# Ledger of designs, part 35: miniprotein binders against b1l550

Target 1, 279 residues: b1l550
Amino acid sequence: MRLPEELLERARDIHSEAPSHRIKLDRVGSFGLKVPVEFKGFLLLAEADVWVSLPEGRRGVDLSRQVEAIYELSNPPKDPFSLCREAAISLLEKLNYADSSGVSIRFDAPLQDGESLKYYGVEISSIASDEIINKIRVEILGMTACPCTAELIRAYKSSEIAATHTQRSLGILEVSTKAEHPDPDKLASIIERAMSSPLRTYTKRPDEGGLVIRSLSNARLAEDVVREMIHLFLEEFGHLPEDTHILAAVRSMESVHMHDIYAERSFSLDEIRKEISSH

## First folded at step 4 (miniprotein)

Design va1
Fold by ESMFold2-Fast, scan of step 4:
Structure va1 (fold): chain B 279 residues (1-279), chain A 95 residues (1-95)
Amino acid sequence: as target 1 above (279 residues)
Amino acid sequence: SPEYKKLLIEAYELIFEAMKLLKEGNPEEALRLLEKAFELAQRAFELAEDDPETRRALWLMAMIRYLQARAYIKLGDLERAKELLEEARKLAEEL
C-alpha cells in the first residue's frame, strides 16, 4: 500500500459528487509529476503528466488513484516506454468512469559523445481508449552552414573550400503510431545525419578541425535538412502502419540575424508515399 | 503500529507539501521539508513489524531521496543530485 487509506477515502467521496455544470472535460489529471526511469543503463529524472477524460455527470477525478497508478509502476524504475503504456492502461482500469487516459513522460536522453555525454530531448506519450496511440518527439541540436553566403565568399576569394557563417539548428522528429514507440536514439541519429555536422559536448582541437571542414563541405539550408530527415526516416521506419503521422522540422538560429529560420513538413506514411511516387 | 501509522501520515503530508513547493519554484524550502520527511520515514522503517509496513516505509524513503535530487538539480548541484538519485535506486531495489 503506497498511501494511507484515510487519504484515499477522503478524495473519492468528494469527486463522485454531481458537478455545478454538466460539462465533459477532455483531460483532467496530475501534471508535472517527478518519476525515476531507467533508460539504456541510466537512472534518469523524468517529468510525467497523467490524465483521464471526465464525464459530464462527475465532479472530479480521483487524483490519488492517478498518482498511485504511475508510482506503483515506476517502483522500481523501469524503461519510460513500458511505464508510459502500462500507466495509461492502468488509469483506465482504476478509473472506470473514464473513456480515455493518457500519459506523457519527458526527459533528457544521454548520448555517448567520445569520452563525455551529450543530451537530446525526448517526450513520449501513450493515449489509451479502445486502442493505444503512441507518440514520440525527439529534439537535438546540430550545426548548419549557409550555402548562399559560402558561394559569394568563394567567388570573391577564388577559394576551393568555401568560408561561410555557421549556426546552431534544432532538429525535430515527432511520430504518432499504433505500433510501439520508435527508438529515440535512431530518431536522433536521423536528425544528426541530416545536419551539416553534429554538435559536441567536448572535443580536442584536431577533432574541431574535422567538424569545421565537414560543415563547410556539407552546407545545407533548413529546407534541405527537413527533406533529408524525411528521406532518412522513410528508409528506417517505412515499415510502420500507413496511418502513422510524422512531423519533421528544423529551427535554425541564424548567427548573422536576430531572428530564426524555420522549416517543417507534417505527413502520414500513406500521403508521402503517394506524393513521392507521382510524376 | 499506531506510532508507525502516525509517522507515515506525517511523512506523506510533508512529501505532498514539498512536491507543491518544487512546482512553485521553491526548492530550498522543499529540501527542508523533505529532510524532515526522510527522518520520519526512517523512524517508521525502524518501527515496522511486518513486510508490508517495511516496504511502505522503504518506498517513502526512496521517493523522498528522488524528490531531494530534483530539488538539487533546480539549485544546480548536480553532484549532490546524483548521490541522492543513486540512494533512491538502492532503496527501491530493496522493495
Scores: ipSAE 0.000, ipTM 0.087, lowest interface PAE 22.9, mean pLDDT 79

Design va10
Fold by ESMFold2-Fast, scan of step 4:
Structure va10 (fold): chain B 279 residues (1-279), chain A 95 residues (1-95)
Amino acid sequence: as target 1 above (279 residues)
Amino acid sequence: SPEYKKLLIEAYELIFEAMKLLKEGNPEEALRLLEKAFELAQRAFELAEDDPETRKALYLMAMIRYLQARAYIKLGDLERAKELLREARKLAEEL
């Protein structure tokens, strides 16, 4: 979509005017932009949000300059982490009235699953001000089995029945750090290892029975899965700065309950280490 | 036997429909289906020819009692829910 030059010039003039009310806005920008990215050898279409802070004395932000900033950096396509960080810095440089900027990029990441690919959700952000904060959120589906249900199914000795009484669970790891974005494949691996078993994109009856048996032998409450995710995270990413913040969560889509079960813990590396060492 | 398998399949179908009704906020209709499912599972238990068949029927009976308890919790009848949870536990103890 193109705008006439006259309309674009008028919009720029309006943005520089004094507002009706002298109120600062935290995030003003272009949301839902489609941007190509290169991720581990794959060319993917990602969705991006770009924004800046708006001071109390300025009526609006220059939206066309925001779009220019990210698109200039996306051609040719580059890795989404570099794009996210570079675009946030570029926004702050190009829009000098802002004291902070941010970029969020969302995409479905391919993950090898035997002979096929499966996908997991990734959202990365970079927020630039006097420093840069990098954030990554990984969401991946797996299977869980309640210990109570697992005990009943073990007595039953049936893969067909067992499959009906396992449930889908969404594992979530979110990391906010001054260091580089953690590798999302490693975060996805942590989530999958913490769960009863991973979901497969293609399964035959024997393979499906194997997943169910693994889920039952490794039956865990949502609370158990969150604790295991934190344990595995500390083993792999305990080297990050002590002020790194993590959210670990599981949403279990329970087959027997009327509602989903949700368990979470947010913490800094400093906080969790003190907690573990005091007990 | 063919009759045993038919009863188990019918009981499972009613259980899954009841679970959907519970999630949709219709515990009254769920209870109606679960009571029918229990009757089918109990009849399957009576027709069981070996230990595996007996355990499968007992498992369904325990699950049905647990789901009925969940429905009564939604209806605010905690005393009936406790009674059904005790029945579910007793059935599970036989596994």
Scores: ipSAE 0.000, ipTM 0.137, lowest interface PAE 16.8, mean pLDDT 79

Design va11
Fold by OpenDDE base, second read of step 5:
Structure va11 (fold): chain B 279 residues (1-279), chain A 95 residues (1-95)
Amino acid sequence: as target 1 above (279 residues)
Amino acid sequence: SPEYKKLLIEAYELIFEAMKLLKEGNPEEALRLLEKAFELAQRAFELAEDDPETREALWLMAMIRYLQARAYIKLGDLERARELFKEARKLAEEL
């Protein structure tokens, strides 16, 4: 039942009223929206959050305009990076009382894995204010082999390839920059190359054996993986602005323990360059 | 190209300075720098030799138009701001 238009004209605009307490809010928006995006020729359903700041003199945000902003830009479906950036800008255009806006888009990105597909997690964000900050978080699972156990087994029973325990490890790269969003496939590749081996969706017995052998031949601590991720990141993305902020992390789901091992480093490009050059 | 990279670096320097000026409440001076930055970014776009260079230049142009729009909001010129927001979005759509 639609309310008669006449009743709507008589209704006070509650959102435009002065609040009882004149306090600015940093983020007011709609979370958990579903939006279609096109990524690498795939049509994907992504989850999106949209928000703006609210000035102290305004009671509420026009939430319907926020939702409209992202859906207008989502038809036809487009790449999630452009959608994120454009929506952040559009929010400020539509909601001119806001001094800042933000958009976050989450989806599973398809990655070719032989004749099959595997996926990695992506979260893209754009925050618009007196500056635009683009953020991307990539998460992908790989495999790590423990070098410590390998040495123990080698000491016990000499073999060319020392057996060791292996586990799934989640690698994380988060990049915040005033430049364009870094390529998520390149970020995922860095994480995979930093681990002992990638995971495969489907393995035949010979392929599985090869994957395990590769892992055993490239045994790495969680700490090693993070350091390698940083090293590879600097090689690939060292051209980004110096104020670019990076989080490199790994969560190893240890196969011999009930708990996980976690390692991380947060840094700016300027900071890490200075650190490396000092050695 | 070396010339492309030089133009981008110069444009970014102006953008960062303009952002600082906007935060400091000097939108007029920010607009002057942003106009110069836009010219540099356009030249970079014309000199782009591949898709990555093209995209980077387009993003820079979009960012500059956005910042100009923000400056005009601070100046109370909402009409000009809206036009610049539309231009920023159009440039971003080409990425």
Scores: ipSAE 0.034, ipTM 0.369, lowest interface PAE 4.0, mean pLDDT 87
Fold by ESMFold2-Fast, scan of step 4:
Structure va11 (fold): chain B 279 residues (1-279), chain A 95 residues (1-95)
Amino acid sequence: as target 1 above (279 residues)
Amino acid sequence: SPEYKKLLIEAYELIFEAMKLLKEGNPEEALRLLEKAFELAQRAFELAEDDPETREALWLMAMIRYLQARAYIKLGDLERARELFKEARKLAEEL
């Protein structure tokens, strides 16, 4: 519960006081706020973080102004991209001592899957300073299958679709750009196309057999999936500014091991194009 | 529409160059590019055929006004910066 106004007026303004140590802080804010958003016709409960930079001579930030800013913009619910961008700008208007602001919004995005829905993870951010940087991270589960086992089966002249080890794998694409946020559905599509097969929320037995067979015939290492994701990303989003930064990663939850396999590559568009052209 | 997309792309290119100029300490040249970008974004807004296109054009207009405010802060013109923050806010609220 909020303290009475009269009591607050008698208290010291802690935020405006000098700090114990004269050190600048990069991010100070309200984290884990629950906000409603509208995404592609769905009303979703998202989780938001809002922050600003804090100069070395000021003890604290005006947290109530941060919370008010995002809540004012989230009623009625709006799409999370517009909310993210608008709130980042609003924070710097309201908190004039800050050099930068940021907003991050996380939610599970629905994706049509036959007559049902499946969900993938989305985190978006907008960071405002002398520039505005838009970030998006998409995580979606798919299936991978061991190519080593598939090759052994072919070598023995057995069925091409003999039993191999399959496992769930988490694909990750993160993009940081001065352009607008990339469409998360397109990022999710890139991840799924790079894997052995997508996963579904519901499937009948005949469809399950087909999914497994498809996965086994398209065996891929985590390393293969990361390279394919980068290739597909460049085909779809190669038009973004050269200083756009991408993280492509896969975490394979190996069914025959107690541990996971992880493969990752971070790069800028400028960097990757130079690398590819040198080969 | 093709014309709408062309205007947005041109506006974005000017915005990115202006961001670079702000970081390099050239707010005066940034303001010149940002004003041209705003003209293009307004024309895109007029050509918008649906809500997503309208909202993207409004966002560009809001972002341009925000960056102009940042430029005026660097130039020491705090009153003009306040006016531009207010305009950016108003444009963003239409989203």
Scores: ipSAE 0.497, ipTM 0.816, lowest interface PAE 2.2, mean pLDDT 83

Design va12
Fold by ESMFold2-Fast, scan of step 4:
Structure va12 (fold): chain B 279 residues (1-279), chain A 95 residues (1-95)
Amino acid sequence: as target 1 above (279 residues)
Amino acid sequence: SPEYKKLLIEAYELIFEAMKLLKEGNPEEALRLLEKAFELAQRAFELAEDDPETREALWLMAMIRYLQARAYIKLGDLERALELLREARKLAKEL
């Protein structure tokens, strides 16, 4: 239904009115928008949140302008990283009362897995104010195996006992930078290379025994995986600005426990270089 | 003054043409006209003799910076767009 223009001229502009309490709000916006994006040749359905800051003297935000900002830039579907950055800046242009804006976009990214595909989680954001800060979080499952205490003892036991030392582990890399978003495929690769072995969706010849043997030969604690992820990250992305912030984490779903093991480290590039240089 | 009014009208004419160019998908030419418009609005600001004239010139300068930011968004130059939005907000706060 459409209302006559004359009614809009007479209606109060609720959003521009003074609020009940003069309190600034950090994030006000439209959350859970469905947006098609093009990622490395794939057309994917992503979920987006868009928001702006709201000053203490204004009752509400113009939500229609927020939706307009991202949808104008999403048709035709394009690179989600460019969409994220461009929409954040467009929000500031369209909503002149805001001091900051943000956009986040979430999707499952396809990754080649033999003759099939597997998927890993990606969440990106861009926050615009006096500068633009880009953030990306990548999560991917892999396999870890507990370090062997004595191989001779294992040789005298069944293979079934050895297998109880393997489990799924979720690797997490999160990067916040003034540079462009890092390539999520490279972040996913770092996580998988730090694990005992990657997980598989499908093999033409079921060779799960080989995968298990590989992981047992490359046994790693969650703590080992986090350290290796940081090492590999510095090799690939050490060129980023020194004030770039990273979170590296692993959550191991221990097969021999009813609880998970978690290890993490957050750091700036400047901080970690100084720490490593002292050794 | 007559010179103030002349500069203001010329700035408005360039703005209207630039807005048409932006809609037609020519942000490069729009930016050329908008920079000319900004120079005229800035000169009008310098010639303003009272608060209403000063406010109108400032408003025009702020609007031109917003339109330039829009053009740079269309061109994919997000850093330049952000710089122009900061300048537009700084000018708008003077109102």
Scores: ipSAE 0.000, ipTM 0.397, lowest interface PAE 12.8, mean pLDDT 82

Design va13
Fold by ESMFold2-Fast, scan of step 4:
Structure va13 (fold): chain B 279 residues (1-279), chain A 95 residues (1-95)
Amino acid sequence: as target 1 above (279 residues)
Amino acid sequence: SPEYKKLLEEAKELIWEAMKLLKEGNPEEALRLLEKAFELAQRAFELAEDDPETREALWLMAMIRYLQARAYIKLGDLERAKELLEEARKLAEEL
């Protein structure tokens, strides 16, 4: 059903009215939008949130202009980084009462894994205010093996190959910077290299044995993995602006416990560089 | 080209300094740096050899116009800010 156009002409402009209370809102927007994106040759369905700030004297946001901003830029599909940055600017042009805007885009990124594909999680955002800040979070599963149990078993049966418990661990790298988004494949690579071994989509028996043996030979605590991720990050992305903020974290799904082990470190590039150089 | 990359990196450094100046409440100095950044980004655009280089230069130009608009808002020149936001949007949508 379509309402008569005459009704629209007589209706109040609710959004431009004064609110019940003169309170600023930080984020008002359209969340959970489905958008197609092109990522490294793949056409993917992503999920997007778009938002703007709302001043204390305005009752509401014109949500149709928010959808228009991302809709116009997503057809044909483009890379999610360009879409994210361009939509943030478009929101402020279309919604001139807003002081800031943001766009977040989430998707599962394909990664070549032998003859098949595996997937890791990516969330990117761009936030426009007096600066443009680009954020990226990468999450990928890998394998860790406990070095403490390995040493105990080796000591107990020194003539046998050391054994220990292994578990899936989720590695997390989050970067917030005024420079362009870091390449998520490089972030995923850093996480995997810091682990005892990467995980595969599937393996045949001989290959599976090889991954397990590699994990056992490269046993690492969650704390070790976080430190190695930071080290590798600085080697690859140390050129970013000094006020770039990073979160490095590991959540180990411990096979011998009913709970997980978690380790993290948040830092800016200038902070971590001074800390490392002081030792 | 090596010259393209050098111009882009110089423009980025000016943009980052301008962002800091805007946050610190110095829009007039930010505008000076942003105008220089735009000249560098525009020259990089002229030297771009492929689509990815063209897109990156255009994005920097869009970002510079956006930041200039923010500076003019702080200076109370809303008419100039509106013009610059429109330029930023057009540059971004070309991508």
Scores: ipSAE 0.484, ipTM 0.814, lowest interface PAE 2.2, mean pLDDT 85
Fold by OpenDDE base, second read of step 5:
Structure va13 (fold): chain B 279 residues (1-279), chain A 95 residues (1-95)
Amino acid sequence: as target 1 above (279 residues)
Amino acid sequence: SPEYKKLLEEAKELIWEAMKLLKEGNPEEALRLLEKAFELAQRAFELAEDDPETREALWLMAMIRYLQARAYIKLGDLERAKELLEEARKLAEEL
């Protein structure tokens, strides 16, 4: 039902009024929007959050203009990196009272797994102000095998092949940079290579056995995985600006315990280079 | 399956055409294509043999409902648009 235009003209602009309390807000926006994106030839429905800052002298944000900004840029669908960056800029242009804006886009990214597809989680963000900061978070499941239990079983059974418990582990890489968003497939690959073995969507019995054997031959603690992720990241992305910030983390869904094991390191590229050079 | 792949590809083609029509300001014709695309995607969903196929079909169904909502917004039918957005959200939550 469209309200008669005459009623809209008589309505006061509530958002432009002075607030009862003159306080700036950091983020005001719409969360959980659905937007189409094109990613590696796939048309995906992503979740999006859009926001801007609100100055102390303005009661509210024009939320409709925020939603319009991202939807205008989403037709036709484009890559989520460009969409995120362009929408963040467009928000500042459309909402000129804001000194900062942000966009976050979340989806499951398809990854080729032999003849099938597997997926990893992606969140792409851009924050615009006097500068643009691009952020990407990649989450992918892999497998870890416990080296401690393997050693215990080896000692107990004196067998050449030590069995150990295996568990699913979630690897996380989050990168914030003034450069372009890092390649999510490369980030996912780093995580998988840092674990004992990747997971497969579909395994035949021989393939399943092969994954377990690979995991057992490369037993790693959660701490080992995080350190390996950092090492591999530096090899692949060491060219990024020195002020680039990274979070490397692993959450192991332990099979022997009811709780998860978690390990992380947050660092800048400058910081971690200094640390490694000091050893 | 070969039939699954065919249905998905046909649905994707219709989606792209519908998106062009929406951009060109022809929401009525876009809706006709999107309805056909939804039928194809739903049929693909029924034929899905594994989790990746199921997820892909569900994504297309959600996308189509979203695009239909956009078309109805352009037509001024906000109630129908709201219903379709909610349906799109529900389909996406099953992913």
Scores: ipSAE 0.000, ipTM 0.164, lowest interface PAE 16.6, mean pLDDT 84

Design va14
Fold by ESMFold2-Fast, scan of step 4:
Structure va14 (fold): chain B 279 residues (1-279), chain A 95 residues (1-95)
Amino acid sequence: as target 1 above (279 residues)
Amino acid sequence: SPEYKKLLIEAYELIYEAKKLLKEGNPEEALRLLEKAFELAQRAFELAEDDPETREALWLMAMIRYLQARAYEKLGDEERAKELLEEARKLAEEL
């Protein structure tokens, strides 16, 4: 489907024309691009969104130059964090009319799980404007066990052995910072340690029994999990700039309800330190 | 190390002041502070004891070059801005 060069030479440059209305657009770009990335020794297929701001005097964005920016940097496949940061800056180099740019990359990250692998969700972004802000969101499933039902069963049976309902819970940590992206494996570890128990890809029967018993012996409310995630985050990443913003959340898929329980807290490092130190 | 952290804190403080100057429309003064910040970040890079510290210092250098590019854009120096964006991009790549 190659067109004659003379035809292309005579065609209007639509994107450089004045728009119907002189209105700035915040994000114009190519979304849902498939890009290969290399993550901790694995070649993965990631999904990327790339965008730039569009000034009020320009009708359209050079979408082909956006795609060029990310694909030039993704061949050969590279670390998705480096790709994200480099592509955001490259977009501004290639599209000089833009005031800001952004790149988001999503993939399922492998995590060693005994002799197998399990996967957790990662979304990273680099947004270049007056400064460059790096964002990362990690989501991983774990197990929680209800302490309220455990206490009722204990009282009823006069037993010291915990018995309660368990459910899968989704732990979420989102970090927005001027520093480099935090290591997603460390964020995933924080989430799993805050839960009653991590989940496995597969278990042998003895290991499965141990996992269930651990969960029942470590019963936690969604609210408990969020507070523990924040505590563990501060231990691992308290060195980040004071204006680093964090979202910690848990969505508990309650086995005894037709609805989920949700708990969250968003904060800056400066804010949370002042809160914790005030007694 | 303590010296490494001291240099990073000083660099971040200069970056903070430079960003305020850029918002206030004083890119010339911002560039002076950013160049000092870059020197501090380079020294931190030399003092880095492990890979995480090396990467942090390198990222700061990239951020400073990016902010200098934005300052030159405000001054109308598109060529210098483009050169600095190229430097920032190269620095943003992991070793």
Scores: ipSAE 0.351, ipTM 0.755, lowest interface PAE 3.7, mean pLDDT 84

Design va15
Fold by OpenDDE base, second read of step 5:
Structure va15 (fold): chain B 279 residues (1-279), chain A 95 residues (1-95)
Amino acid sequence: as target 1 above (279 residues)
Amino acid sequence: SPEYKKLLEEAYELIFEAMKLLKEGNPEEALRLLEKAFELAQRAFELAEDDPETRRALWLMAIIRFLQARAYEKLGDRERAKELLREARKLAEEL
């Protein structure tokens, strides 16, 4: 039932009223929207969050205009990076009382794995105010082999390739920059290369054996993986602005314990370069 | 068209640079970039072959006018800012 237009004209605009308490809000928006995006030739359904700031003199945000802003830009489907940036700007235009806006888009990115596809998690964000800050978070699963157990087994039983426990590990790279969003496939590749081995969607027996052997031959602590991720990131993305902020993290889903191992480092490019150069 | 895409990309680059300049407290230089961006967006609008391309160009024009308004607000020219905001809204209503 659409309410008669006459009733809408008589209704006070609740959102434009002065609030009982004059307090600015940083983020007011709609979370968990579904939007189509085009990524690497795939049409994907992504989740999106859209928000703006709310000034102290306004009771509420026009949420319908926020939803309209992102859906207008989503037809036809476009790449999620452009969508994110454009929607952030559009939000500020449509909601001119806001001093800041933000968009976050989440989806599983396809990655070629031989003749099959595997996926990694992506969250792309843009925050607009007087500047635009672009953020990307990439999460991909890999495999780690424990060097400590390998050494213990080697000490007990002389073998060239020491058996050790292996586990799935989630690698995370989060980058915030005033530049364009870093390439998510490159970020995923850095994470995979930092681990003992990548995961494969489909393995034949010989390929599985080779994957395990590679992992055993490249045993790494969660701490080693994070340090390697940082090293590889600096090699690939050293051209980004010095104020670019990075989170490198690993969550190892331990196979011998009921708990996970977690390691992280947060840093700016200028900070980490100074740290490395001082050694 | 390839020309349309190029114009749009160039306009976006100028917009993002102008936003940086606004943050840095350089609204005058931001306005120069935004004027150039508006010209590119207008040309893209003229070259639009379909409704989606037309809408994208109009949207860019609206955003540029909005950012120009913000720049003039920072310069203390409230009258010009209000005029540009009205233009931005008119362009957005054509979407």
Scores: ipSAE 0.082, ipTM 0.576, lowest interface PAE 2.6, mean pLDDT 87
Fold by ESMFold2-Fast, scan of step 4:
Structure va15 (fold): chain B 279 residues (1-279), chain A 95 residues (1-95)
Amino acid sequence: as target 1 above (279 residues)
Amino acid sequence: SPEYKKLLEEAYELIFEAMKLLKEGNPEEALRLLEKAFELAQRAFELAEDDPETRRALWLMAIIRFLQARAYEKLGDRERAKELLREARKLAEEL
C-alpha cells in the first residue's frame, strides 16, 4: 500500500517543527542497517550506522533520507571503503541542515588460510564536517606462548625445545587519519606477524604440531606483541600524516589464569617518532 | 611513479592546512589552498597508472570539492556550496 501524494502534502512536517527544548544533538541516525558490500572479490553482509548532527531549532532528522543515502550507493554492492566515504558526503548533500555526518561499517573480512578461509573483524568510519576523518579498526586472533614458563621449564629440563603454555590472543590496531583508510589486510598481517604464530580455521595433526612448535620458538609477552605491532606499523604506514592517531593493543586469554592480560599503547605518528629518536 | 607520489603528498599538505583554516574561521584562505590542491590532484589523476592510484586521486578531488563547499557555506554562498557538494559526490561515486 502506497499512500496518495495529496495526503502527505496535508500532513504536518513533524521533523521541521521546533523541539520541546532548544538543544543541539551530536549524532542522530539509523543504526544497525544491513548492507551488502563487495570486499576483495567476496560478497559480504555488513552492518552500517549512519548519522548527522541535529541543530537546536529542529525537532528531528529525516531518517528516510539517511537510509536512501546508503542504500542508493550500496546497489549494486561496492567496496565498503568507497561506500563509507561516499555515504558520508551524500548525507550532507541530502540533509542540508546538518553540519556534520558520519558512517560506520562493520564486517568480518575473509583471509586465505591454507585450503580454507578464516575471518577477522573490520570496522571503518568516515566522519565529514570541516574535515574528513577516516577510522579503521582491525581485530584478529592469534597465538602467543609465555616466555616466563618457557624459561622455568628450560631450566628444569635442560631442554632444547621451550615448553610453555599457549593461549589465544586478540590483536587490535585502530587508525584515525585524514588520509585514506589503511588496507585492512596489511593491518591484519602486521598483527599476525607480531604474535607467536597465527591461528587457523582447521588443522590436521602434522600442521597443528608444526604451528605449536613455531609458537614455542617465538614466545612473546603481550607487551612484546604490542611493541612489535608498533614497529611493523611504522615500517608499513609511516608515510601517513603526522597527526594520524594509532591504538595498538593485545588481549591475551591466558590459559593458566581465570583472567586476561591486556597491553595497549595510543600515540600519534609525530609523538612516537620523537620518542623513538630520543633513545 | 615518483611524480605521482609527490603530487599526492603536496595536495594532502594543502588539504590538511585548508581543514585547519576552515576550523579557525578563515574560509577565504582555505579556498585559495584548495584550488591549488585540486590542480595537483588533477595532475596526479592524469599520471595514475593503475586503479589504486586513480582511486586515490579521485578521492582527493572529491574531498577538495567537499571542503570548498564547506568554505562557501561559511561565506554565505549556499548555491555555490550545493553545486560543489554535488560535484564532490559525483567524484566519490567514481570510486
Scores: ipSAE 0.336, ipTM 0.733, lowest interface PAE 3.4, mean pLDDT 83

